# Miniprotein binders against q9f7q9, part 19

Target 1, 364 residues: q9f7q9
Amino acid sequence: MSKKIYIGAMTGTSHDAIDISFLSIGTKIHLEYFHSIKFPKSLRLKVKKLIENNESSLSDLGTINKEIGFLFSKSINEAIGFSKIKKSSIECVAISGQTIRHEINKRFPFSMQIGDPNIVAKETGLLVVSDFRNMHIALGGEGAPLVPEFHNQLFYKARNPRIILNIGGISNYSFVKNRNDIWGTDVGPGNAILDAYCSDFLQIPFDKNGAIAAKGKVDHIELGRLLQNNFFKRKCPKSTGKELFNIKILSKKFLKKKAEDILCTLVEFSAKSIINSIHKNGHNNCDIVICGGGAHNKYLVKRISEMASNDIVLSSDLGHDVFAIESMAFAWMGYKRVSNEALIVQTSSKNVKGLLGSITKSKL

## First folded at step 11 (miniprotein)

Design s11
Fold by ESMFold2-Fast, scan of step 11:
Structure s11 (fold): chain B 364 residues (1-364), chain A 81 residues (1-81)
Amino acid sequence: as target 1 above (364 residues)
Amino acid sequence: MGDKSIKVTFETDDKKTLFEIRWEVWELAEEMGYDVIVIIDGNELVVYVEAPSEEEAEKFAKELEEIAKKLGAKVEVKVEE
């Protein structure tokens, strides 16, 4: 083979998909092939119950872990089968797993992704890299976001500092100024609460283009209450997840309002969280590149643009599908792990280097 | 027997247009409750439709042809079975 291929498989939080990227890595990172398949509705509902419930049986957890492992395996094998890429050229597949918990502000911080890598290794016959977050935490990091170093590799431009804003279920951004200066943070909510409200109360998957939200009025009392959350008082870099930013954070009084006003307020909550974080960190004079599924919520993008000091572009304007970047990041992290090259871990005091990801093989 | 009934291929030299078509296809699939496989390969976006019947898959393919016309891409529909 003239080139080695690295696969990243990511469960999309901004849309219900398994996104799979095939990268070649040399002087430049090339996306050779991109494949998406829908996440099965029945399994998605089982995962949602694990995320939203305080308690679950260990038997259910073990079973769903295996089911997600088979889902990754089937999706990866299908992607390979549809690609023009020879299996012998594939060095590894890196899997995100499905996050069900992320709890950092406690004595024993942890992050829990399910999707059994043993099943993936056996069913694909490939070397699997998984569990990037728990070593990140062990080294003093927050376990998330994992993408800042990849964003630096992909988006760095001399004399042009950039913010790479990923609007998934949770929003995060990377500050890209110098090639060797890695910095990123979770911001707060992206689409998670918006989509949960649409699904649970309106029986639609999401608010297309933010059209419903655009017709409403912001509830400034609820917005002020939501923005007082202790997460927003923490110093960056920091991380969060859907265990904190979900429908249960909303007050009963607020939920009695009309759908347009609720969604309008939730868009404002996401937009204000993003802009406040950028300003608090002193990054207010930078170009903003938006990626993730939230890039397609035109009303949300409009609200961010109205609050921002600079014009906003989408990653698609720069030649990168807004949905592909996360799975590309996992492929690149798999490449780093199998190459025995350390990733940079941001901590509360200083950046450290570590080998992130666990390797699983079924064959010699 | 495979799980897809119909293949739709979109072609354009404008990558941004390909990415917009990808999203429109995904939105339509969500609205109709159909499972789809979406592939980006060079200047092409390929969609495989998983629908309850051949007739429903063909109706979905027709909707995809309308998306192509709206966004200015070439489109080709093939039955894969």
Scores: ipSAE 0.428, ipTM 0.788, lowest interface PAE 2.3, mean pLDDT 87

Design s12
Fold by ESMFold2-Fast, scan of step 11:
Order: sequence, then C-alpha cells, then structure tokens
Structure s12 (fold): chain B 364 residues (1-364), chain A 81 residues (1-81)
Amino acid sequence: as target 1 above (364 residues)
Amino acid sequence: MGDKSIKVTFETDDKKTLFEIYFEVWELAEEMGYDVIVIIDGNELVVYVEAPSEEEAEKFAKELEEIAKKLGAKVEVKVEE
C-alpha cells in the first residue's frame, strides 16, 4: 500500500505555470495528484530577456539559474505540502528546467535548460533528475521530442496504431504503432499565433472554445500563402518553434480583416497543417487522440474532425488529463532513470537506447 | 492591512468541466494580478489564492462563484485570515 511516487515538474506553456505531476507506476501508470503554480512575472521577464538577447553576462546566467532552482524548489515543496502524499514515499523529482537555448542544426549541437538541480536537491531533500535533452543529443537525437515513448506507455494498443496529437503553441504528434519503437514530429502551428492575435489585437488571452473563429470566414488567399512556408516542405521527423510561427508571418492586409475572419483563417491554418502532415506521412487510417491546450478549442477540434478521415477522441475521454501529460512524462522519465532503465532516442537514421537524465542528491 | 487567503473547491463529475474551470480561474487570476495555486484531485479542482485585502478577497470569491454557476459545477468558497 505504500506506493512509490515519482514527481515531474515542468514550466508549462499555458498561463506561465509550473505544472507538477505525482505518478505511481506499477502495472499501470496512475496520476495520483496534479498541482499547478503561477510562474512569477518578474522572473518570467528575466527569462524572456535571456532567451531574446544574443548576449548576456555569465553572472546574470548564474544568478537566474539559481533563482529558477529556488522557484522549482518552492513549487515542489508547496505541492507536496498540499498533497496527501507522504514525502517518504517519493523516490525522485524530475525537473524540465527552463529552456533558454536549443541549437541543433550545427557542428556542436546543444540544448540549455536552467534551474540548478543542486538547489532543488538541497531545498526539497529529494533525489533530483535533470538534463534529459543533452544526453539525448549526445546519443544522436535532437534533444526533442521526449514525449513519444511516454505516449507509447499510455496509449499503445496491439493492432490499433494511434496518433497522439498534442496541440500546444506548436502542434506535434507521436505515431504509436510498435510497443518497442517510437516516432514523433512537429507539424506546424497550434495555438501560438491564435493566442498572440487575441492578446495583441483583442486584449483577451485566447479565443475560448474558438467561439469568435466559428463566426468567421476563411481567407483562402492568406491561408494558401501561409501553407507555402518552407517548413511544410521538410521531411518528418522535424521540429519548429514560436520563432517561426508567430504574428509576424501574417500579412498587413490580412490583419485589417474582421477578427472573426482572422481567427477562422488561423484555425484553418493549424487544422490543415495537422491533417496535411498526417496524410503526407501515410498515417490516414489511424485513430487520433488529441491532448494539450488546443483540445479545449472546440471549433479547432471540430475543424480537424471534419477534415480527417480518422476517428478522433480527446485524451480525457481515455482517462488522461490533457494538461498533465507533459509533466507526467517527466515523472515517468525520472522513474526510468532511477530504475537504471534506458529510454529510446529517436535519431535521423535509427532509434538507439540510452540513460537520460543526470542525478543530483544532497544526502546519503 | 494584511493579505487574505481564499480556498475555493469546485466539484463536478464532468472532467471536461474541470478543464474549463481551470482556464477560467487562471485567466481571472491573471486579470487581477493574484498568485494562484490550482490542484486537480479526482472530481475536485481546488484553488488557493492570495488577495491583498478582505474587499479584494470577497470580489474574487464572487467571480469564482459566477464561474461555477455558469459552468454548472458545485462550489464552496472559504476566506482564510
């Protein structure tokens, strides 16, 4: 009855939150407790400047690394305190860190997450697992995606291949066909441009349920232009980010249209990007499971369903919280690391196995 | 003058409703500039928030009650010193 608990803590993409999942792992993976805490605005500003600037001092980097470490520590300790879970049952906490650089297409590829694991280990008294991405890169991977193997654990079913579609700021999917093999790719925009338009032009955080978009009409000229982006011509698996898919790609003429028409067009852009990628990769006959914040945009989900020849469900219909899956993935990766079990690393040629994550502990 | 803590518990058998409450709570906290902790545990969503005064705490509690009413969830609000 004393279940071993594994904690995953990550910086969320929604509401600038720190998402914390508590997993028990046995024959099945159970989410025992989910906790979400606000990321302080002052620290977010420091992180944003660090990400956007080509140069910053090593002193600033070191200081912010410690501040993020204390933020994770405080958040984890608060989550434990609010839970009914005994601290003695916790085997480890896996932290995502805060990514400030991710540069893969170069001679010496690297990924940099901050949030000092030494501070986390000291302040929580727990064994900490961190830095999953740099070992992934060292083994020939891209440092991302990290979630496809976890998606296999949650969603694999014999003789029933599935697409696990995550609609975040960027949309990505995992193709779950083989128990012992993984495949995942970014497909294009998810909510990033939709939310940026709402924030910048409408003074609202997002289009709730896609209600504004649902009243509009698609601008097929702008849609056609957007779909010609060179990213969509690249072979999968591939990755992208908000550096490419942001408000600046929209034409000035298009931005003068009614908000309803703009949002309707941007929903269509995301939906067509998703469906075109699935078709191009030959995954037309697979069930689609939708997760991520975009699962909550009812109009976007409706448009994807109307374009797809696939059966579509939400991860919540299968008993998995759409918001918790990524922090659950970190908890599970922490479990794998402390169990000395290798994870599958997807490369451009073939998948390999390796131990991902660095262990830090402050006491015997 | 001191900060007031609010604890709000939403209860519903519909998991999708909990997700809608999650979004509404986070958006309201952002609008008001309050720090918030959101917990999902079974069929309950629990919110802890720090408000700068009793007046602000009561205002925030009323907004949360309206969210519950709109989305058809049961709600219990407690203002703590």
Scores: ipSAE 0.440, ipTM 0.785, lowest interface PAE 2.4, mean pLDDT 85

Design s13
Fold by ESMFold2-Fast, scan of step 11:
Structure s13 (fold): chain B 364 residues (1-364), chain A 81 residues (1-81)
Amino acid sequence: as target 1 above (364 residues)
Amino acid sequence: MGDKSIKVTFETDDKKTLFEIYLEVWELAEEMGYDVIVIIDGNELVVYVEAPSEEEAEKFAKELEEIAKKLGAKVEVKVEE
């Protein structure tokens, strides 16, 4: 008799947080409740070292995997408590995990998310759905992006093709033309390098509104070098991660420039990566809806707008919280998994259908 | 762990305003280094501040009240044990 609730929990990219969405699903998808809680700085630094270093001890990996599991558990339990939603109405929680590696274009492609689902199942008492990316890869997909089908559910508009551009640490977009057309790709860097520079060199979490970047000048030599990366020469759909797009991609000479010029150049790098991808794929005659943390970087949005031949809006202009969409997508994918409903996986040859996500329970 | 929280509730029927408040709250929290919980429930955005002292929590709540005034939202502040 009560509404069935599906929870999605993800690590935020725009701020150090765990973002949690509670969905009910009927004739329409409804966001019943959204909760965000701080990701501890000490644990964030451990995760950053795993992402940036070629080698880590297996003991450290195992320990951090458990710590992330407890963080998800605590955050989910607090969100349930604050939501006033009856725990008995919750069908599952889907967790993103924390991605530390994403390596495609090799003999044995893989994606590695940490956050032990056994800890989450034990501590919450809920059915947990996790590890969506490795089944996607096993079925011939790239493991990312996972959101294109969900974007079709939220943003499809008859006779109005749309690009749904998510600017997280990595930028990705979905092309939404018909409800049955599922297409999306990673395009390159979003905020990851910008935020890493701010944290490592300026001791601030990010460049608020892109105010520092707006004062600077583009280094066209470094920009040209960055845009020649082999990732940009690959055909779509494709995927990438922070193991490629991080502070170490920048030249030592470039890092000696003033902060305004560095951030200005990195904004231009993200903006040009996005627009070049859209144009290369022939998607230059439709609206762009921007979501994710990059939507709050006014200078980045301005640069995208200035380069675009498209009309652009923020997802908030359409009534959707820019930070909730990805955690909502995980909730929806959890719903699909527990309903035994297949998701569409894009491959290099054709789309296939598959059940994405692993189920963990601590009790019957 | 702080042993007190302060609750700040923002109310608006404009979703865009609510999202702008969400952004300002997280930016301020990260700048100040404060632990916060941010909740969106219908037309309300609720912030719980867990700070080392009651004085620090009140100071942060006052900054949040200024955000509400700037963006034209209703705001209520309550101290919770």
Scores: ipSAE 0.230, ipTM 0.688, lowest interface PAE 3.6, mean pLDDT 85

Design s14
Fold by ESMFold2-Fast, scan of step 11:
Structure s14 (fold): chain B 364 residues (1-364), chain A 81 residues (1-81)
Amino acid sequence: as target 1 above (364 residues)
Amino acid sequence: MGDKSIKVTFETDDKKTLFEIYMEVWELAEEMGYDVIVIIDGNELVVYVEAPSEEEAEKFAKELEEIAKKLGAKVEVKVEE
């Protein structure tokens, strides 16, 4: 029989890109092909404006939703062309969309991803799976993180409990102890504020290896203020987004400091948030596996290592590419949805099972 | 003159090295203002870059060759148009 392929496409958090993973799924999950394409700077600036501003026109929102749909479509079609994988072998493409809001601590919790799946279905001719977060919320979940069950599939090892720490724009981790118990939580900031500061004030995409941050000194007053955010007082599992953790939370006085000191403080903010969360949840005795774009920030990894009580390794040390894991997770979730196989949703009371993702197709 | 495309293929058995090359390529492309397509296929990482001129393409290729030397990966460079 021919090999079935599942595609996951997502916006990268470590750089401005669309990351696309092609998976085959049998007795093992195989990454058949990985493709990364630049997210256009002009469109990224429009998205950033939507995320950082409290108000935007509905017309702008609708227009950008269509532009992101075309970006995903073009990126997916280019990836298929380069891969030489037969289009007929592709069962679906799962898209992350671009998150512009994620608000769960309110009477009517919601999460908003843009990137019109109708455009993606029409332009690619593929069955599209999208909008995983709103069904997760409807079932009593936080809408994020979505990766804990996938982390369990990749990283479970008998008698070796692990923390799988994903450092994206937002940091999240999964606690992997056995195959039947799925647990994960958002922690707080990852790279989002660091990268926003670099882009807005230094006109660079990120702090390479954390080299600028490594030269600076922590502003303990600003750090203390940032760590008092009400999100950190919430019980896990919990979720957050870039609408909370963005450049606007920084004080005007702090922004007048040297770039080295600002970035040093922001690294410390992310590292302390991560380690404090692990400690508060009682997961001190577990090895930490780091993945996501933040794994490349050597100074951030160093600071996490200095605060941690246990061994730290990168997911690449275990045979899994650190940058591909999130797009692989979307491909796997697409596979689950088209297979009519439920995913586990963590709630405030108990885990439930549900079919996550909306299906869109332009033809029979 | 027409646009010049370069294809750079890195080969290594070390997944960590592929990840490091991936990040270095994106950083270099951003610094130079180029758009890139980065592909991972088995033990190879392939970069496609559209450069405004042959001179720019050669400059970018030399920087990528230095990245490969630094990280101990095999590299092949091909200018395509």
Scores: ipSAE 0.346, ipTM 0.755, lowest interface PAE 2.6, mean pLDDT 86

Design s15
Fold by ESMFold2-Fast, scan of step 11:
Structure s15 (fold): chain B 364 residues (1-364), chain A 81 residues (1-81)
Amino acid sequence: as target 1 above (364 residues)
Amino acid sequence: MGDKSIKVTFETDDKKTLFEIYREVWELAEEMGYDVIVIIDGNELVVYVEAPSEEEAEKFAKELEEIAKKLGAKVEVKVEE
């Protein structure tokens, strides 16, 4: 019998890419192949407008949903073509979709990812698993973060409790202490506001190594205002998105300051959000493993380290690429769904178990 | 897309070094505004990019070679017309 492969395809929250992981799963999880392709700039701008605006045409939404579906399809087919892996060995592809809304603290909570799974199933000929977040919400969860159970599979060690801190556009962390129980939460901003400021005001994609931020000084008035957001008053586990943490949260007066000071303040905002969350949850004395694109921002990592009472390492120090973990998590969740194995869903009360993900296929 | 294609292969037995190369390559591609494919397969990291001119292709290839030199990885560059 040939080895079974599970694919996870994810839009990067910390860089403009489609990240694709190919996993084999036996007694151990193996990353067989990793492929990353640039998200096209024109389509990225359309997505940005959907995320930042309160209103959009249903026609535009439908069109962009199809365009993202074709982007996933092209990226997945390209990854398969470049790999040494036989298509017949692939059991499924799990897609993250592109999140455009995540609205949880309301009467009818929902999360909206675009990227039509029908297009992906038709174009790849594979069984597609999608829409993990809305079943998570239906079961009483926050729809995010989805990675804590996968972090337990990857990082659990007896008598070695760990924080797995993912710094994407939004920061989240998993507290890995018990193998068969999970705990994770969104924290607040990661790179989303930093990168949006760089793109919108400096015409650069990001602040390489945080070099610009490192030259500035913190605006403590704006920082204090930003940290008063109601999201930070909610109890964990909780979730958020770029519809809350985007450039529009910044005051007009603050945006008149020099770039070094603005970026320095935004780094401090992300770092303090992270450390305050860890301390408020009582997780201040366990190791922190950093993953996600924020691990690249040396100044941000330095500020987190200076504020932390914890020992800090990068996931790369433990043999795991900082970008690969989230797409690996989707591949693993696809595996669980096609195996009819329940995932653990954190709720405001007790954890429950459920089948996450919708299955689409174009052929028998 | 572009009129020159570049394929760069980095090789090292140290997975941490491959992950650092991935970081540097992606950051460089973002900085230069290039569409890029980055692949990690075993002990190799492969980069494919299309550049709009031969001069830009050579510049990008040299930057990738400097990343390899800085991080102690083997590198092979192929620029195709």
Scores: ipSAE 0.352, ipTM 0.762, lowest interface PAE 2.8, mean pLDDT 86

Design s16
Fold by ESMFold2-Fast, scan of step 11:
Structure s16 (fold): chain B 364 residues (1-364), chain A 81 residues (1-81)
Amino acid sequence: as target 1 above (364 residues)
Amino acid sequence: MGDKSIKVTFETDDKKTLFEIYHEVWELAEEMGYDVIVIIDGNELVVYVEAPSEEEAEKFAKELEEIAKKLGAKVEVKVEE
């Protein structure tokens, strides 16, 4: 008798990759197989331009949407081949898509992910679940973060309230206190601006261990300006994206400073926005479990630890790889969708339940 | 395929060690500019890489072997056709 397998495929936050998790779900969630493959640099640059530009060609958008669909398809098929898991055991693949816009605090809120699910369904022959965010928004939610309920499944421990802090391009956290109380929020920048500065100005993908930042000094004038952004004045739960937190938020005067000082300031910006959010929400007496790519920036983790009144641990210390959690979350959400089980959506007034995700099947 | 491909398999019963190897492999690949496939399956982490030359492939394999030794994992290196 074979187990039913649910696949989650997402663009990684810790490295430029597509992360693919294969889950079996019973009394416990088991990661059966994990596969990661490089996101091509040329396509990544096209995506970056879509995110950073206020205006883009619709033709370019359509083309890139299809290219990302084929990239997901190729990556998923490769992962299945390497896994040696029988394709007949796979119930679905849930894809994150690539977010290019996320605009919630406006008259008609929306979120846009690209990566054509029709291409994925056709090329893999699998049932595809996509577009989790727009139903979340339609039901009165923020569209992000989507992981709080999954974090509750993985990290809940009786009488041990926890913050699960995910440091991706954008930082978000889940507050895990009771099994049935689902709560999470975006808090601000994670690695997005740090990595953008490294790639645009230093021609390196990121600041390994925050070694460059560690040599610098904080520009308190720029830091103060950045922390005055209207996003930080909004009540939680709230969401944001790279359309707000990107290199263009930085002043031209600040960009003339030494690289060490710029990166030091940007680490401080991420660390302070995280700790300020936790403090504002009254979650000072909770352990912080760090996951996401930022967990590997040792200087950022050090700064968070120095500012926090909380005890801090990495998710890897608890047996969960910092890279795999988000792709596992998508696999689990795919499982919920194909099982016709509702997910909890946080709203400004009350939590509601909804079926999140669009299903696509090929005729081939 | 004009490049040399290598397969490196790490084995440990400590999941935290596998996660540390995963991190080190991706960091090294980014530094060298190599495209990699990284797989975690049970107690094994498998790396596939396409290197531009035999010399580069051997250098990368040696660095991966040093990571394994430092972190206490078993390692096996194979040149794949």
Scores: ipSAE 0.400, ipTM 0.785, lowest interface PAE 2.3, mean pLDDT 86

Design s17
Fold by ESMFold2-Fast, scan of step 11:
Structure s17 (fold): chain B 364 residues (1-364), chain A 81 residues (1-81)
Amino acid sequence: as target 1 above (364 residues)
Amino acid sequence: MGDKSIKVTFETDDKKTLFEIYWEVYELAEEMGYDVIVIIDGNELVVYVEAPSEEEAEKFAKELEEIAKKLGAKVEVKVEE
């Protein structure tokens, strides 16, 4: 018996890294190895330009798609090189790609991730699984969140219903009560606007522990305006992205305020969006497990805790690295795809089952 | 000019502390403009620092040692290729 290993490679939004998880899957899901590498600043700037600009050349798009493919390849090969895991034991690598668009509330919904899987397959020699979101959309889903079924596998406990709250750039949560009852939704902003403000106006990557925000006062006028966005009126399950929740949503008058007050207001915006969604959906009496980069914003976690009627823990308190869970989810989805096992896709009418992900390989 | 890397290993039986170190390392690396690789393996967190000079790498390693002291983890520094 040699363990079969499944790799997930995920671009993180909160700390601009490529997170790589190596899973073995049997009776339980085991994280065998975790590796993280910083996303190069030059590529981050090119990606930011693609996300923020409505128009870009097709040549630029094609070039950056290849550059991201090479970045994934380098990161995956490096992770394998540092691991004690034999390459022959690896069944596949599942890649998230880098999302540059996610537009669902329209006649032809779509999601666009870049990172050429052909480059990844050639450079690693592994079977690559990619493009999970567009099949999810084709089957009637929202393309996001993809993690609810994985959260169910990892966090389900009999007679202990849980909320698994992922605070990335966008916040989403899964409601875990029954093994076959898969439910999750995006709730609104997580760290995306907070981090963009810090980067663009303060020349820092983020507000460490929310220390700057903690010194400020909430601008209740701006908060009220932000919370009236049409996204919050839509029924769950629903999805969103940085196309909506970015620095441009903020009023010019609000941006003239002190940094402490701006960040305090943005923390409150994220916290209230999360708690309002949980309450609206009737999930008030469930324990909350927090994961994602926002778990390390201690002031944000404190504000969520103060608003919540729920007991709150971090996924790290349960033995699961808050940064690893999303890359673990991709590894698990890769496992499902190569096993020809369907995933559950939530739609507006009923859940359906489908094979998510495209397979690319360069060798027999 | 050969690449010089320093390997910094943090050890603790408290996985929560390893995750806090992971976050602090990434924040410090971003602030300093250094490229780092971070690995969590069992009760260890390993940081590889690629720096333009041995002096710069040693300076960054000292900052990482202060993180270890602050969070109560054991730390070991090695020069590796």
Scores: ipSAE 0.000, ipTM 0.392, lowest interface PAE 11.6, mean pLDDT 84

Design s18
Fold by ESMFold2-Fast, scan of step 11:
Structure s18 (fold): chain B 364 residues (1-364), chain A 81 residues (1-81)
Amino acid sequence: as target 1 above (364 residues)
Amino acid sequence: MGDKSIKVTFETDDKKTLFEIYWEVLELAEEMGYDVIVIIDGNELVVYVEAPSEEEAEKFAKELEEIAKKLGAKVEVKVEE
């Protein structure tokens, strides 16, 4: 009688929050309920240290993994309580975990998300789906981005090829041309370095609407240096993370410049990384749909628009909120996993199909 | 005075506007150092905030009322004890 509900819980790359989407899935995907909570500052600082430092104790890692598990559990339980959705209608919760490492260009590639799914299963009493990235890697994939197939479900339109550009901490895009052709890639930085500079040097969480950046001038020397990073030399599809694109990539000399000029340069870095990737892949004549928190940086969107040949629309203009799409994607992937339906994994040679996500449950 | 809870409800027929409010609420909460819960359900966005005092909670509610006015949404504030 009642709709089956699938929950996706994600730590945002676009903002410091846990986003939780409740989906019903039939002939169409419906967002039934959306819930968001701020990530606690003390725990956020611990996570930042894990991401930025190559040396951390195993004891710290284990402890923080449990703390993140309890944070997901509390957030999910509160969301269910506020939603008034019957718990018995919930089929699963899929969790993103918190990514602390993503290292692909090496002999033994891996991706590390923390947030113990055993704690989540025990505390919520729900079937938990987690760790989508390591099976993706085991099957020959890059572990990221995971959203291209979900973007295809939402945005495919016959005879209308689209780029779905997600500007989170890291920028990625999906090329949606045919339902059978699943393709996506990470591009490089989105908001991660911009937000880190604002937090670390200006004591603000981010540059609202890119207003500070809009007053500055590009440092072409630093921009040229940043664009020479080895990541940009790799062929797409490829992946990256905040362990590469963080404040430490910036030169000490550049950090002495005016805030307006630093932020202006970092906006240009993100915009050029995005447009250069689209051009190199031959996708420069497609409609561009922007989602993710970067959609709210009006100056960044303006710079992308000035470099692009096509009109840019926001996913919200097409009926899909820019912030909800990623947590919805996790809910949908949870649905696929519990339905025993394979997802498409892009590899260096050909796409393969696989069951992504590990199932954890505390009870029969 | 102990912590005070406050509930602010925004209503609009434009779901895009609800998500614009969502962004501005999270941004304001970060600036002020408050823990918030933001819910979007149908045509409503609901904010629950725990503030250190009634005065701080009322100040936060006034800022949220200004966001609603700017974006053309209806707003209702309820202090929960």
Scores: ipSAE 0.052, ipTM 0.598, lowest interface PAE 6.4, mean pLDDT 85

Design s19
Fold by ESMFold2-Fast, scan of step 11:
Formats: C-alpha cells, structure tokens, sequence
Structure s19 (fold): chain B 364 residues (1-364), chain A 81 residues (1-81)
C-alpha cells in the first residue's frame, strides 16, 4: 500500500515554531504525522525587526529570507527522518513562509512571505509549493484568509452552519454553511499585541492561561479608542496583519498602567473585535468552533463565551487539534496545486477559481 | 548550548489529551528557553529537548512527568547520550 503524502510547513500562528503536518488525502483527510520545532531566538529577533521597522536593507531581507529557507529545510528533513514515511511517498511540501508585510488597502496590494523555496527544494529534494497569497491577490482576493475552503472540507455538516474561529496573532473566521462555497474574513487582533506586551514589558513569552489578564480591570477609554480603528469600519471579507495590530497602536498613557489592567484590556479588545465582527456580518446564530493558540488562553475564551450568543466548542472537541489545522491547510493546498485543481478565491464582487501556489523543483 | 538531550514519550488513547500535552510542552519550552521537537504519531506524543545542562534536562523531564500525571497520560523518560 503506497499512500501519497502531502506536507505542509509553516511558522506557527500561536507560538514561535515551525509546524509540519503530513497529510494523506482520499475519501477522508487524515493527519498521518505532526512535527513541531521551536524557532531559534536569534532569528526570531531578526524577523521581529523586519515586521516592526518601516524600512530595512535589501541585504538584510535577502539574508533572512535564505536563513528561514534553511531553517524550513532542516525542519522538514528532520521531520521526514523521524517519521515512518518513505520519502518516495511524498508528493510535495507546501510552505507558508514568515509574513513580514501584508498591505491590501492600497493601489498595488501585496503580501510578503520569506523563506526561500529554492533552498527548500534543493535541500529536501522535494517539489515545493509556495506563495499562495500573491496569486490570491492577483485573482482579485485579499491574500487572506486562505483556510475557509479547507475548513469546509473538515467542518461542513448539512443544516448545521458553523463559525470556525482561528485565534492566531490575528483572528480570522470561516462561515461554513455550504460545502461548495466559501466565506471567510480577518477580524482583527488575536494574540499578537498580548504576546508583544508580555515579551517587551514583562520578559515572558505570553500570559499563561490569561492568568495575569484575569486579575486586571478593563481600561474602557483605551478600549474605545482601539475599537475606533479604520480597519473595523471596512466591509467584510477583509484582511489585516501585525503591521497594523502591534504594540505601537497603544497609547503612552495606557502603557503606564498595571500589567494586569493592560492585559485585561487587550483580551477585551480581541474578544470584542471578534464578537462585533460576527454580529455585524449577521452570523450571530451559529455555533463557534475555536482553533489556534488563543484557544489555550482560558480567560480570552471565557470572555468570548460571555459575549457570544451561541455555544462555543474547541476544534479539539471535534477531533481536530487546535494547533495543526493551519499546517494541514497548507498541505491540502499543496495537494490541490500539484493535482491542478483550482481553489475558490473570495473577491469583493464574486468568487472566482484559480490555481494558487508557485512550484519550485531542483531536479526533474 | 544543547547537545544534552532527553526523549519523553506520552501515550494515551484520547487524542484531545495529546493536543493538550503538545500545548503544555511548547509553553514550558518557551518559558525555559529550550529548543524542543514534538512528534505526534497515532496515540503517542514524543518530545526531544536540547537543554543547556544535564541538571536543566532533568528539571524539564520532571515538569513533563507532572504534565502527564495532570492530564492522565502514560509517560516514559529516556536520557540519551
């Protein structure tokens, strides 16, 4: 028996790691193997500077692009080495490189992911699929979110509409009502500002279980100011990134408050932006399935639940782990690309179909 | 810089428990500043950790054993040379 395997590799949305999923695809999608590797701290700091700075040298960009390419290559090769899976069974590896810019509300919209696919193809010897977002944009989409069609494959159930809420650095959700049609949108902040505050001001990576936030009080003045951001006035479907939702959005006065109060306010900001988006889109009568790293912030989940009109369930309660879904989605998109099967691209006027992803090969 | 490694294997028939172990492990590794590899295959989750010293590796292994006990999974620790 020779099952065909499709690999998805990405920088984790919930933690600083490379997440790698090995999928078999038949009548059912099955996660055969999962591998996760911590992102090196020195490289994380270089990436953070690229994201936070308005200008960087082309030399730095080129160098870091190669460093991330080698990191992906090493991680993928290690994953294959530890697995029971024969390399000859692997059809492709789809990579979602590190996003450093995502700028859509402009004359020439673009998205930049780094992690050189040429390095990955050469070092692994595998067919690489990359750059899903720029073809999505070229076809009239916003480059994100890419996961709604995959969510339809996993979570569609006749006469049971669902919201699949991914709480990464940025929050996004898919509205799963029709198996053969898609709808998804970015919402706003997820964990990005919370984690940046913890790292920059408290010297910890994140607020474990939201325990610090749970002890604080909401600053309603700062919350009101944050919720007035022009992004929240845009029509859905829409996209955003860490270039907008980062520590610099916070006022100097607010940053002088107690850590508990700052984190409490930032949890409320994420929770309210999520629920407000769901309600404004008319999706308030659907069950909410939460995935992504934010699912483990128990205080954030509690606040979302308290504001929600409907029941909340974790994707893990439905047999799909909260951390693997994104890397699985990229494996599945790689499968679609190498199969020459079009994906649905959501646009401002109507959905179109297109082949997403660029193919890189080192050998015939 | 982390040639001292340990291998910790968790086993449970409950897939949801493996996902929770994964999160706790990654969280702990980030707090400690350790490089970690986590593998999920069937009903097993395997952790490889590179720690700065044998002392730190043993400390991390004990924390992982406590995670297993808390979540009701079987755990086996192996120190590799």
Amino acid sequence: as target 1 above (364 residues)
Amino acid sequence: MGDKSIKVTFETDDKKTLFEIYWEVMELAEEMGYDVIVIIDGNELVVYVEAPSEEEAEKFAKELEEIAKKLGAKVEVKVEE
Scores: ipSAE 0.324, ipTM 0.759, lowest interface PAE 3.2, mean pLDDT 86

